# Designs tried in a protein design chat: miniprotein binders against Uncharacterized protein YPL067C. Part 3

Target 1, 184 residues: Uncharacterized protein YPL067C, of Saccharomyces cerevisiae (q02754)
Amino acid sequence: GWKWEQIKEIIESGELARLKRSRQMTDKYHEHKKRTAGLDMNQYVLQKLGWSLDEPQLENAAAKAFSSSTLYAVRANDFPYNFEPGVVHLVLWSKVALPVHSPDKAVREAARARMNAFLQAQPLLRPLLSSGHVAWFVNYPELQSVARIFHAHVLLFFPRERYSAEQVKTTVDDILSHGFEPLA

## First folded at step 2 (miniprotein)

Design c03 (from C6 with Y6F V8I F45Y I47V I75V W77Y)
Fold by ESMFold2-Fast, scan of step 2:
Structure c03 (fold): chain B 184 residues (1-184), chain A 82 residues (1-82)
Amino acid sequence: as target 1 above (184 residues)
Amino acid sequence: SEKEVFIIFTGEDPETLRKAIEELAKIAEELGAEVTVTIEDGKVYIVITGLPEELAKRIAEKVKEIAEKYGVEVVVYIEEKE
């Protein structure tokens, strides 16, 4: 699977299609995709989050992203990519879209700064942030399976030589049960 | 017509995941259903076949209860057997 250093390099270079294509070559992923071909993935995700399609995305309020716990949710990724052992793949869902790929540099940088500030403010992520073991990306629209709901992939790396499976589970369960803290 | 119930259990703790799988397999066997399990690290793919629609719905409900009981994430689909 992709090693942590390679994952960060791919994210930094913007070659996000490489991560998706690597995963899509697995027989198990293809079999699952075939079995779920008739499902509306947008409806499926909204149902899992307890959100309504009737609520429009708050795109005109990008600066308010993550300002209230009702505006986002963090979940484990149901279809993690082919990463090395110790990489935990989370998905951060947001009712407020962040234009992290905007052609306008100022807009793009502000959106990315907001995401970085949000993750850097999380107490549960502090040890991993200090060691460079937190990364995130947002797929380009053409690569998104769930195009209507803003979501970022958040990757946490727990090197097996430093973290036991139980320690990883405890931290991840804590994140999933309590969620991330809002950014004022 | 026969239905398939496709289940994905996700969990980091192998022991908790094993208990969830075992409880589901026992229920499916008691109903006379065929169970196929594929395990890869923290993810388990389970396909239950040979079910009429009513039993497929009942199994889907029980799967959610088992996931809640053991603190395991679950995805469930009910499909027509082609």
Scores: ipSAE 0.000, ipTM 0.070, lowest interface PAE 19.4, mean pLDDT 71

Design c04 (from C6 with Y6W V8Y F45I I47F I75T W77L)
Fold by ESMFold2-Fast, scan of step 2:
Structure c04 (fold): chain B 184 residues (1-184), chain A 82 residues (1-82)
Amino acid sequence: as target 1 above (184 residues)
Amino acid sequence: SEKEVWIYFTGEDPETLRKAIEELAKIAEELGAEVTVTIEDGKVIIFITGLPEELAKRIAEKVKEIAEKYGVEVTVLIEEKE
């Protein structure tokens, strides 16, 4: 799979379509799609997250994204991309969309700055942030299977020479059980 | 400053998608730009680089017109070339 430095280069260049699943994982993804054929995937994800997007608070400005733990959820990606061993692929779901691909540069940069500030504020990510082992991207809308719900791919790299399998599991389990801390 | 334009096409009918791509290529050539087309996993990704802002905007407008004409879905992103 893609090495960590190559992953960061692909994200920076915007060539997000190059980040794809292995053949085995693609086969699993296609089997899942066959099993969920005819389902509204946006409704399916909302049910899995226990969410409703019809709440008045969704009319809040994007600057309020991540300001409360009720506005987002972090989950493991069931179908991770073809990355080198040690890359953990999470999905951050948000009720508030961040226009990270806006054609307006100021809007785009503000949205990206909000995401970066959110991830940088996470105590559980501190060692990985220090070593440049946290990255994120948002697929372009046409590349998204669940286009109506904002979600970002959050990648955490735990080099095997620096982290045991137990340490990785402990950190990931902590993130998934307690979630990320809201950004003021 | 130079702009990059990323165009993502999706459509159920391969023939209709091919016609949309051909018309986009013709329009880009008429505007003096070269089109790079990548087809992966049934999606079409078109990349154009080295464009002045006004030309990038004109290409984005034409792409949306082509998508409407052929009934295909399209997303257009304009980025600063780095």
Scores: ipSAE 0.000, ipTM 0.102, lowest interface PAE 19.4, mean pLDDT 70

Design c05 (from C6 with E4Y Y6V V8F T36Y F45W I47L W77T)
Fold by ESMFold2-Fast, scan of step 2:
Structure c05 (fold): chain B 184 residues (1-184), chain A 82 residues (1-82)
Amino acid sequence: as target 1 above (184 residues)
Amino acid sequence: SEKYVVIFFTGEDPETLRKAIEELAKIAEELGAEVYVTIEDGKVWILITGLPEELAKRIAEKVKEIAEKYGVEVIVTIEEKE
């Protein structure tokens, strides 16, 4: 699969279509899609996350994305991409969309800065952040299976020579059980 | 230099798209290529890698034939990976 430095290069270049599942994951994904072909995927995801989109909580929230733990959720990716061993693929779901692909440079950069600030504020990510082992991307709308609900792919790299399987599991389980901390 | 083919299919029937994708994937794999697929709202993005230029062109031609066979719209681009 893609090496960590290659993954970061692809994300930075914007060639996100290159970040795809392996053959086995693609086959599994197709079987899942076949089973769910009649479903509204946006509604399916909302139900799976236990979310109700409460409009009053979203008013003026775009400038305050991630400011409350009720506005986002982090989950493991059920169909991870073809990455080298040690890459953990998470999905960060948000009720508040960040215009990270805006054609307006200032808007785009502000949105990306907000995401970076959010991830940089996470105590559980600090060792990985220090070594450059946290990356994220948001697929272009055309590539999204769940286009109505904002979601970012968050990648964590735990080099096998520095982290045991148990250490990785402990950190990932902590993230998934407690979630990320809100950004003030 | 390695080439890759980026394919964008559109269609309304997910089952028809699945059949088109399976036929394309079989052809690409027989040519020794890796195939990556994302399906959303009747839109399909396919990335095919590991191709010399001649095989990339052949796959692009086959993609258009498959699109016509299944009645789906297609946009296909051949890109330089290097």
Scores: ipSAE 0.000, ipTM 0.088, lowest interface PAE 18.3, mean pLDDT 68

Design c06 (from C6 with V8L T10Y T38Y F45V I47Y W77F)
Fold by ESMFold2-Fast, scan of step 2:
Structure c06 (fold): chain B 184 residues (1-184), chain A 82 residues (1-82)
Amino acid sequence: as target 1 above (184 residues)
Amino acid sequence: SEKEVYILFYGEDPETLRKAIEELAKIAEELGAEVTVYIEDGKVVIYITGLPEELAKRIAEKVKEIAEKYGVEVIVFIEEKE
């Protein structure tokens, strides 16, 4: 699978399709959704998270992202991408969308800064953050099967020479049971 | 001409879906194919590249058999390498 440094390079270059399906595959998925109207993936995910899309929007919503534990949820990805051993794939769901791909540079940078501040503030991630072993990305809208719910892919790298499988499991279980800390 | 196989698995039981995917990945690797797995919010997308047309068709047929075996829904596409 993709080595950690290659994954970071792909994220930094913005070539997210290398980690996700091609544009053609995305088109085929949308055509299939038209033919299978009964399968609503957005509703499926909302039911899994216990959420409702009818919640009122927040003023300056992006600046308030992650300010309360009720506004987000972190879940494990049971079927990881083709990454090298030791990469743990989490999905961070948020009721507040962060415009991390906005064409407006100031908006884009503020949204990305909010996400970075949120992850950098996590005590459970501190050892991995210090070694450069935390990365995140948000698929471009055209690459998302659940386009109406904001979600970020959060990748944690536990090099095998530094972490046993049991240590990895303990840390991941701790993250999933306690969740991430809100950002003021 | 090389073919690509795009597979969309749908399932609400993560363990059953994982078993189906592992069985497919094992078969694809035995055929020397490169397997890439994409996770999209309650759906697993598998992308298999570098296949002759005959092997792409065999994988597509085997995917349907695996889906039936595990009681999961699957959609499969065979395309020209873009």
Scores: ipSAE 0.000, ipTM 0.088, lowest interface PAE 19.9, mean pLDDT 70

Design c07 (from C6 with Y6L V8W T36V F45L I47W I75Y W77V)
Fold by ESMFold2-Fast, scan of step 2:
Structure c07 (fold): chain B 184 residues (1-184), chain A 82 residues (1-82)
Amino acid sequence: as target 1 above (184 residues)
Amino acid sequence: SEKEVLIWFTGEDPETLRKAIEELAKIAEELGAEVVVTIEDGKVLIWITGLPEELAKRIAEKVKEIAEKYGVEVYVVIEEKE
């Protein structure tokens, strides 16, 4: 799979279509889609997150994203992409959409700055942030299976020479059990 | 040098516009490019970033071909990304 520096270069260049699952994982994803055929995927995800979305929540200003722990959730990606060993693939779900791909540069930059500020403020990510081992991206709407609910892919890199499998598991379990801290 | 391509489609048929967007998404996948699509009544704005100049010119030409194929009007601009 993709090396960490290549992953960061792909994200920076916007070539997100190149970030993809292995053939094996793609096959599993296709089987999952067959098993969930006929389901409203947005409702399915809302049920799994224990959420109820209404139109006012979706219309919240992007600047308020992540301002309360009730507005987002972090989960492991059930179908991770083909990355080198040590890359952990999480999904950050948000009730408030961030227009990170807006054609308006000021809007796009503000949305991206909000996401970056949110991730940079996380105590559990601090060691990885210091070493440049946190990256994120949002797939374009046409590439999303769940287009109505904002979600970002959050990638954490734990180089094998620096982190044991136990240390990786402990950090990931902490993130998934405690969640991320709100950003004022 | 990175270029941006801004594309406006105008048409009366939502199904035709959806097919044009799908075809552009395939091109974006092939090029590995960042694509943003905004769909409004009778108008679609597509914005593509992170492209070398040669690829930006190619995508602009292909977008015009897609517009002709689907009978929609298109306006395309290539800009320098700062």
Scores: ipSAE 0.000, ipTM 0.086, lowest interface PAE 22.2, mean pLDDT 69

Design c08 (from C6 with Y6F V8A T38I F45W I47A I75Y W77L)
Fold by ESMFold2-Fast, scan of step 2:
Structure c08 (fold): chain B 184 residues (1-184), chain A 82 residues (1-82)
Amino acid sequence: as target 1 above (184 residues)
Amino acid sequence: SEKEVFIAFTGEDPETLRKAIEELAKIAEELGAEVTVIIEDGKVWIAITGLPEELAKRIAEKVKEIAEKYGVEVYVLIEEKE
């Protein structure tokens, strides 16, 4: 799979399509997509998360992304990319979209800064943040199957020589059960 | 296998963005590539399709040079068409 340093380089360069799943994983994803082709994927994801986006307040809440635990959810990625052993692939779903690919540089940088501040504030991520083992990206619209709901891919790297499988499982289970803390 | 290169140029000045796109089109023509302009979700994307891998990499390099020359932001995606 992709090595951690290669993953970070690809994210920084914006060549996100290079992070594509292996052919076997891609085939399974396409089979799943065909099986769910009759479903509105945006509605399916909203139902799975127990969410509603019909509130008018969400349109004016962009500056307050992650300010309340009711505005986001973190889940394991159902179809992880072909990464080296030790990479954990999570998806952070948000009711409030962050314009991380905005053509306006100031808007784009502010959105990216807010995501970075959110992840940096997480106590459960602190050891990985210290070692440079947390990365994130948001796919371009043409690469998203669920374009109406903002979601970021959050990657955590637990090198095998430093972390046991049990330690990784405990940390990931804690993240998935307790979630991330809101931005103060 | 055929490669597809998707390029998004973004910038504050439409005239500068137009000049960047024109220079990319000229380079693609010199490499024998076809260029398709795609407009989706209020963004302008450029797709270059049917390329061998080495030509796709060369186009990606030139695109970054053009972006620096005109002070525009660029995003490059390289995919296999199957």
Scores: ipSAE 0.000, ipTM 0.097, lowest interface PAE 19.3, mean pLDDT 70

Design c09 (from C6 with T10E T36E K43E T49E)
Fold by ESMFold2-Fast, scan of step 2:
Structure c09 (fold): chain B 184 residues (1-184), chain A 82 residues (1-82)
Amino acid sequence: as target 1 above (184 residues)
Amino acid sequence: SEKEVYIVFEGEDPETLRKAIEELAKIAEELGAEVEVTIEDGEVFIIIEGLPEELAKRIAEKVKEIAEKYGVEVIVWIEEKE
């Protein structure tokens, strides 16, 4: 699987398509897709999150992304990529899209700063942030439909020599149960 | 009865994936088939609906050819429309 330093290099270089799943994960996804046949995937995700989106009501909202717990949700990635042991793969879903790949540098940097500020403010991530063991990425918009739900992949690395399985489970369960704290 | 073709593309190069998707969409359109495309977590999900069995089989074969041409990974299968 991809080592943590390799994962960070891939994210920093923007070669996001390299973070592909293992054959085992692909097979599980094939089975899942077959079970959900007849549902639009965007509709499936909205139903799973209990959400509905209204684009006009979210105009001018990028600067207020993550400002209320009703605007986002954190879930485990059901089909994680082939990462080394100790990497936890979460998905942060947002009703407010962040233009993290905008061709406008100022817009791009502001969006990325908002995401970084949000993750850096999380008490449960504090030890991992101190060790450089939190990373995130968003797949490129050129490959996405206009109506797609914004989401970021959030990767947490718990080196085995520094974290027990119980500590990892406790932290992840806390994140999934209580969610992340809003950013003012 | 009508068939549906389910496709999952995965690849390391976003541009190559895009070209594969575009070529498949063009082929489906020429055959008068409805195409649904969803992109999620670096993976492309495609459903092609309203196909007679013979066209579904032909599309499945074309999907495999496109995947080989562009060097992308593919899973493809055929379902009976409910």
Scores: ipSAE 0.000, ipTM 0.119, lowest interface PAE 13.5, mean pLDDT 74

Design c10 (from C6 with Y6M V8F F45M I47Y I75L W77Y)
Fold by ESMFold2-Fast, scan of step 2:
Structure c10 (fold): chain B 184 residues (1-184), chain A 82 residues (1-82)
Amino acid sequence: as target 1 above (184 residues)
Amino acid sequence: SEKEVMIFFTGEDPETLRKAIEELAKIAEELGAEVTVTIEDGKVMIYITGLPEELAKRIAEKVKEIAEKYGVEVLVYIEEKE
């Protein structure tokens, strides 16, 4: 799979379509899609998260993204992309959409700054942040399987030579059980 | 300043979609622009980098004309590379 340095280069260049699943994971993903064929995937995800979205909240609350733990959820990606060993692939779901691909530069940069501030504030990510081992991206709407619910891919890199499998599991389980801390 | 253009095509006829992509590639080649084409889950994304603002806008306009000509849907994003 993609090495961490290559992943960061792809994200920074915006060539997000290059970030893809292995053939094995793609086969599992297609089998899942076959089992969920005929389902509204947006509604399916909302049901699994226990959420109900109000359109006015999505449209007018961007500045309040991540301000309360009820507005977001972090989950493991069930179908992770083809990354090198040690890359943990999480999905951050948000009721509040961040216009990170807006054609308006000021709007785009403010949205990206909000996401960066949120991730930078996480105590559990601090060691990874200091070593440049946290990255995120949002697929362009046309590439999203769940296009109506804002979600970001959050990648955590735990180099095998620096982290045992037990340390990785402990940190990831802690993130998934406690979630991320809200950003004031 | 550099601009980048990201183009998403959708269409029901794969042959018509391919012809639209080929027309765009010819135009980009004429302008000396670098083009990357990717296909993910049936979506086609074309990424053009290293463009002055005036050329980025011209490409966006030509893409819309090509989409109308071939009856395919298109969405275009123009971003500042930095």
Scores: ipSAE 0.000, ipTM 0.245, lowest interface PAE 13.5, mean pLDDT 72

Design c11 (from C6 with E4F Y6V V8T T36L F45T I47W T49I I75E W77I E79Y)
Fold by ESMFold2-Fast, scan of step 2:
Structure c11 (fold): chain B 184 residues (1-184), chain A 82 residues (1-82)
Amino acid sequence: as target 1 above (184 residues)
Amino acid sequence: SEKFVVITFTGEDPETLRKAIEELAKIAEELGAEVLVTIEDGKVTIWIIGLPEELAKRIAEKVKEIAEKYGVEVEVIIYEKE
């Protein structure tokens, strides 16, 4: 699988499609009919995350992202990409979208800075952050099918020579049970 | 438009469920889809994201074949992308 240094290079270069395996070129179909009566994709995802469907809509302001624990959720991706052993793949869901791929450079950089500040502030990530073992990415909008609910891929690397499988499980379980701390 | 396919596997044998999940994930990845897996309340839910309608139908058909092969129960729901 991809080595940690290669993963970071791919993320930095923006060649995010390389992290997916064996992408095939396919025709795109435009269709507006629902396949499931009474439910749409966004409603389903909100239910699975335990979020309220009746919660007030938030202003579209990136600066409010992660400001309250009710605005985001962290879940494990229990099927990882083709990464080397020791890479843990988490998904961070957010009610507030971060325009990390905006064509406007200032907007893009501010959104990315907010995500970086959020991850840098996490006590549970401190040892990994110090060693350069935390990375994140957001698929380009054209590659996301859950477009109305922002989500980021958060990768944690626990080198086998430094961490036992038990230590990794304990840390990941702690992150998933307590969640991340809000960013003021 | 891209489709969102939600698959719920139910079964008592964790090893059999793991093999079913791995086979499905491999097929979805070959089609260029994003795969997310959640384990909750004794059920495994697989979310396949980013498939055109034709491929979403094909994956739904393959899921039923995989469930029959491994003797696990399955529910498949296809959602439209807004």
Scores: ipSAE 0.005, ipTM 0.335, lowest interface PAE 10.2, mean pLDDT 73

Design c12 (from C6 with Y6T V8W T10I T38L K43Y F45I I47T E73Y I75F W77E)
Fold by ESMFold2-Fast, scan of step 2:
Structure c12 (fold): chain B 184 residues (1-184), chain A 82 residues (1-82)
Amino acid sequence: as target 1 above (184 residues)
Amino acid sequence: SEKEVTIWFIGEDPETLRKAIEELAKIAEELGAEVTVLIEDGYVIITITGLPEELAKRIAEKVKEIAEKYGVYVFVEIEEKE
């Protein structure tokens, strides 16, 4: 699958459509989507997360993104893309949208800076951040099956020569169990 | 009874999938049918609701033509709307 440096190059270039699932994972995803055909995917995801987005105080609050642990959730991606061994594919769901693809450069850069600051502040990510092994992207709106709920793909790379499968599992379980820390 | 047509387009190029979706959506709009679209990397699921059986069959045939035109894979199911 895609090597870590290639993944980062693809994200930087904005050619996000190149980050595809393998044929095997694509077949499984097809079966899953077929089973869930006719469901409101936004409502389905909200139910899975135990969320409601009709809270008035979250309206137009991009600067408040990630300011409380009740405003986001991190989950494993059930259908990860075709990446080299050692890449862990997480999804960060947020009740507050960050306009990371805004046509307004100042708005876009501020949103991206907020996401970067959030990930950089995570104690559980420190070793990976130091080695350049954390990356993220948000699919363009036209590529999103769940367009109403902001979500970012967060990729963590644990090189096999530095981390055993058991160490990776322990770290990922820790992240999923405790979640990420709010950003001040 | 009303029929529901569910269409899965499978292909790797988002631009090609977008063109196929737009052509199908235009046909459905001309028929006065409701269309919902779910887009994911390499997958697009389109649901068209409120169709008489004869129109559902015609849409299924048109979908196969569109898929062949754009070189994408397609699966189609016709079901009774409850």
Scores: ipSAE 0.000, ipTM 0.094, lowest interface PAE 16.8, mean pLDDT 70

Design d01 (from D0 with E7F K11L R14Y E18L K21E E62L E66L K69A R73I E76L)
Fold by ESMFold2-Fast, scan of step 2:
Structure d01 (fold): chain B 184 residues (1-184), chain A 82 residues (1-82)
Amino acid sequence: as target 1 above (184 residues)
Amino acid sequence: SQEEVEFLKELIEYLRDLAEELAEKGDTEAIEKLKEEVEELRKQIEELARKGVDPETIKRLLELALKLAEAIIELLEKAKSQ
């Protein structure tokens, strides 16, 4: 599967379709399966998160992303990509969309800065951030199975020579149970 | 349709490759979930039969699905024994 350095190169280059290439058929099949169950993926995710998108948007919504723990949720990715062992794939769901792919450079950079600030502020990610083992991306709309709900893929790399399976499990369980801290 | 038949053939091949990858990673939980995918695949083949796809094509797809199921079991046992 994709080595950590290759993953970072792909994210930086913007060739996000490459990350899904080896999993495209599996994702397509799971999408078909969920549709035949009478639920689209947006409805499925909302039900799983216990969310409603009818809550009013905050003024200057993008700048207020992650400002309250009620506005986001972190979950394990249901459809894993072909990554090397030690890569943990999380999905960060947000009620507030970040225009990280905006054609406006200033808007795009501000949105990306907000996401980076949010992840950099997380105490549980501190050791991995220091070693360059945290990466994130947001798929382009045409690559998203859940296009109407903003979500970012957050990748954590725990090299097997530095982390035991138990240490990885403890850290991931802490993230999933406590969630990420809001960004003031 | 012929397009759906070709899709299922490609899907079977893909799932076989995926199972091999997961076995190399030692992800036994993910391999167990592939058993559910194979069962769903069997239902899709049965649906093609109901839509009038010829019996010989259906037989071939079922044979491919059975070989995939057998491969997944072997990979799972191999991963557990390591």
Scores: ipSAE 0.000, ipTM 0.204, lowest interface PAE 11.8, mean pLDDT 75

Design d02 (from D0 with E7W K11I R14E E18M K21R E62A E66F K69L R73L E76A)
Fold by ESMFold2-Fast, scan of step 2:
Structure d02 (fold): chain B 184 residues (1-184), chain A 82 residues (1-82)
Amino acid sequence: as target 1 above (184 residues)
Amino acid sequence: SQEEVEWLKEIIEELRDMAERLAEKGDTEAIEKLKEEVEELRKQIEELARKGVDPETIKRLAELAFKLLEAILELAEKAKSQ
């Protein structure tokens, strides 16, 4: 798998298609697609998250991504990419889309700043943020399996020499159980 | 069909990885047989076009498949030299 520094370089260069699943996960993904053939994957994800995109709060929070815990959810990626051991692959789902790939520089920078501010504000991520071990990306539309619902891939790197498998599991379980804190 | 496009991109990368591993082992016959996998890949790309995937995406997938074929041919030559 991709080493952490290589992952960060790929994200920065925008060559997101190079970040791919392992052979084992690719086989699982293929089987999943066969089982979900004919299903609306956007609707399937909404049902799994217990969401409705036409909820009144979206009108009040269109410019305030992550301002309330009801507007987002963090989950483990069911089909993680082929990364080195110690990389945890999460998916951050949001009812409010962030135009992080906008051709308008000001719009793009504001959207990316909002995401960065949100992740930087998380107490559970603080040690990893200090070490440069948190990264995120949003796939281009043509690379997205669920194109209608905004989602960012959030990568957490726990170097094996600094973290035991039990410590990693405890931290990840804590993130998945308590979620991320809203950003005012 | 966005999911199908992503799946095919992943398959192309797996075939590239396989070609590289076979070249390291010097298995020229197996590398050349990967050409059959590229032909099957092109059929799947044609099927996506029939299903209405946009022409720009189809062109990108075709370019990736062509680059994979080029890589297989180059790796086959490299394996012969070793």
Scores: ipSAE 0.000, ipTM 0.091, lowest interface PAE 19.2, mean pLDDT 71

Design d03 (from D0 with E7L K11F R14L E18A K21L E62L E66I K69A R73W)
Fold by ESMFold2-Fast, scan of step 2:
Structure d03 (fold): chain B 184 residues (1-184), chain A 82 residues (1-82)
Amino acid sequence: as target 1 above (184 residues)
Amino acid sequence: SQEEVELLKEFIELLRDAAELLAEKGDTEAIEKLKEEVEELRKQIEELARKGVDPETIKRLLELAIKLAEAIWELEEKAKSQ
């Protein structure tokens, strides 16, 4: 699988297509797709998140992204990519879209700064942030199975020599049960 | 701008990778959606030309888009034969 330093280099270069699932996980993903055939994947995800179809994304309120815990949700990625052991793959869903791939540099940088500020403000991520073990990316729209709902991949690296399996599970379970703190 | 050109080149490469993956699955519906993305690429390239991006760069982007369209057409025919 991809080593942590390689993952960060790929994200920085924008070659996101290289961050692929293993053959085994790709097979599981195809089986899942077959099981959910005939379903609107956007509606399916909204139901899983407990979000109402009557609550549209606040596209004109990008500056308000992550300002309330009702505007986002963090979940484990059911089909993680082929990363080295110790990489935890989460998905951050948001009702407010961040134009992180905008061709307008100022817009793109502002959106990326908002995401970075949000992750840097998380108490549970502080030790990992200090060691450079938090990364994120947003797939280009054409690579997204759920293109109408903004979502970012959030990667947490817990080197095995520094973290026990129990410590990793405790931290991840805490993140998934309590969520991330809103950005003031 | 040069930044817009670079992002568009990256986007074309990502669509090519997506097309190859979808061909392995024989997903005809997803291939149809991918064809719509290629048509959108043509519009974006035309917009770059209107913004004054140099003709040689536009020619290279169009060549990449044409190669992608040809690949998708071949993949669609293969999927229909499954």
Scores: ipSAE 0.000, ipTM 0.098, lowest interface PAE 20.6, mean pLDDT 70

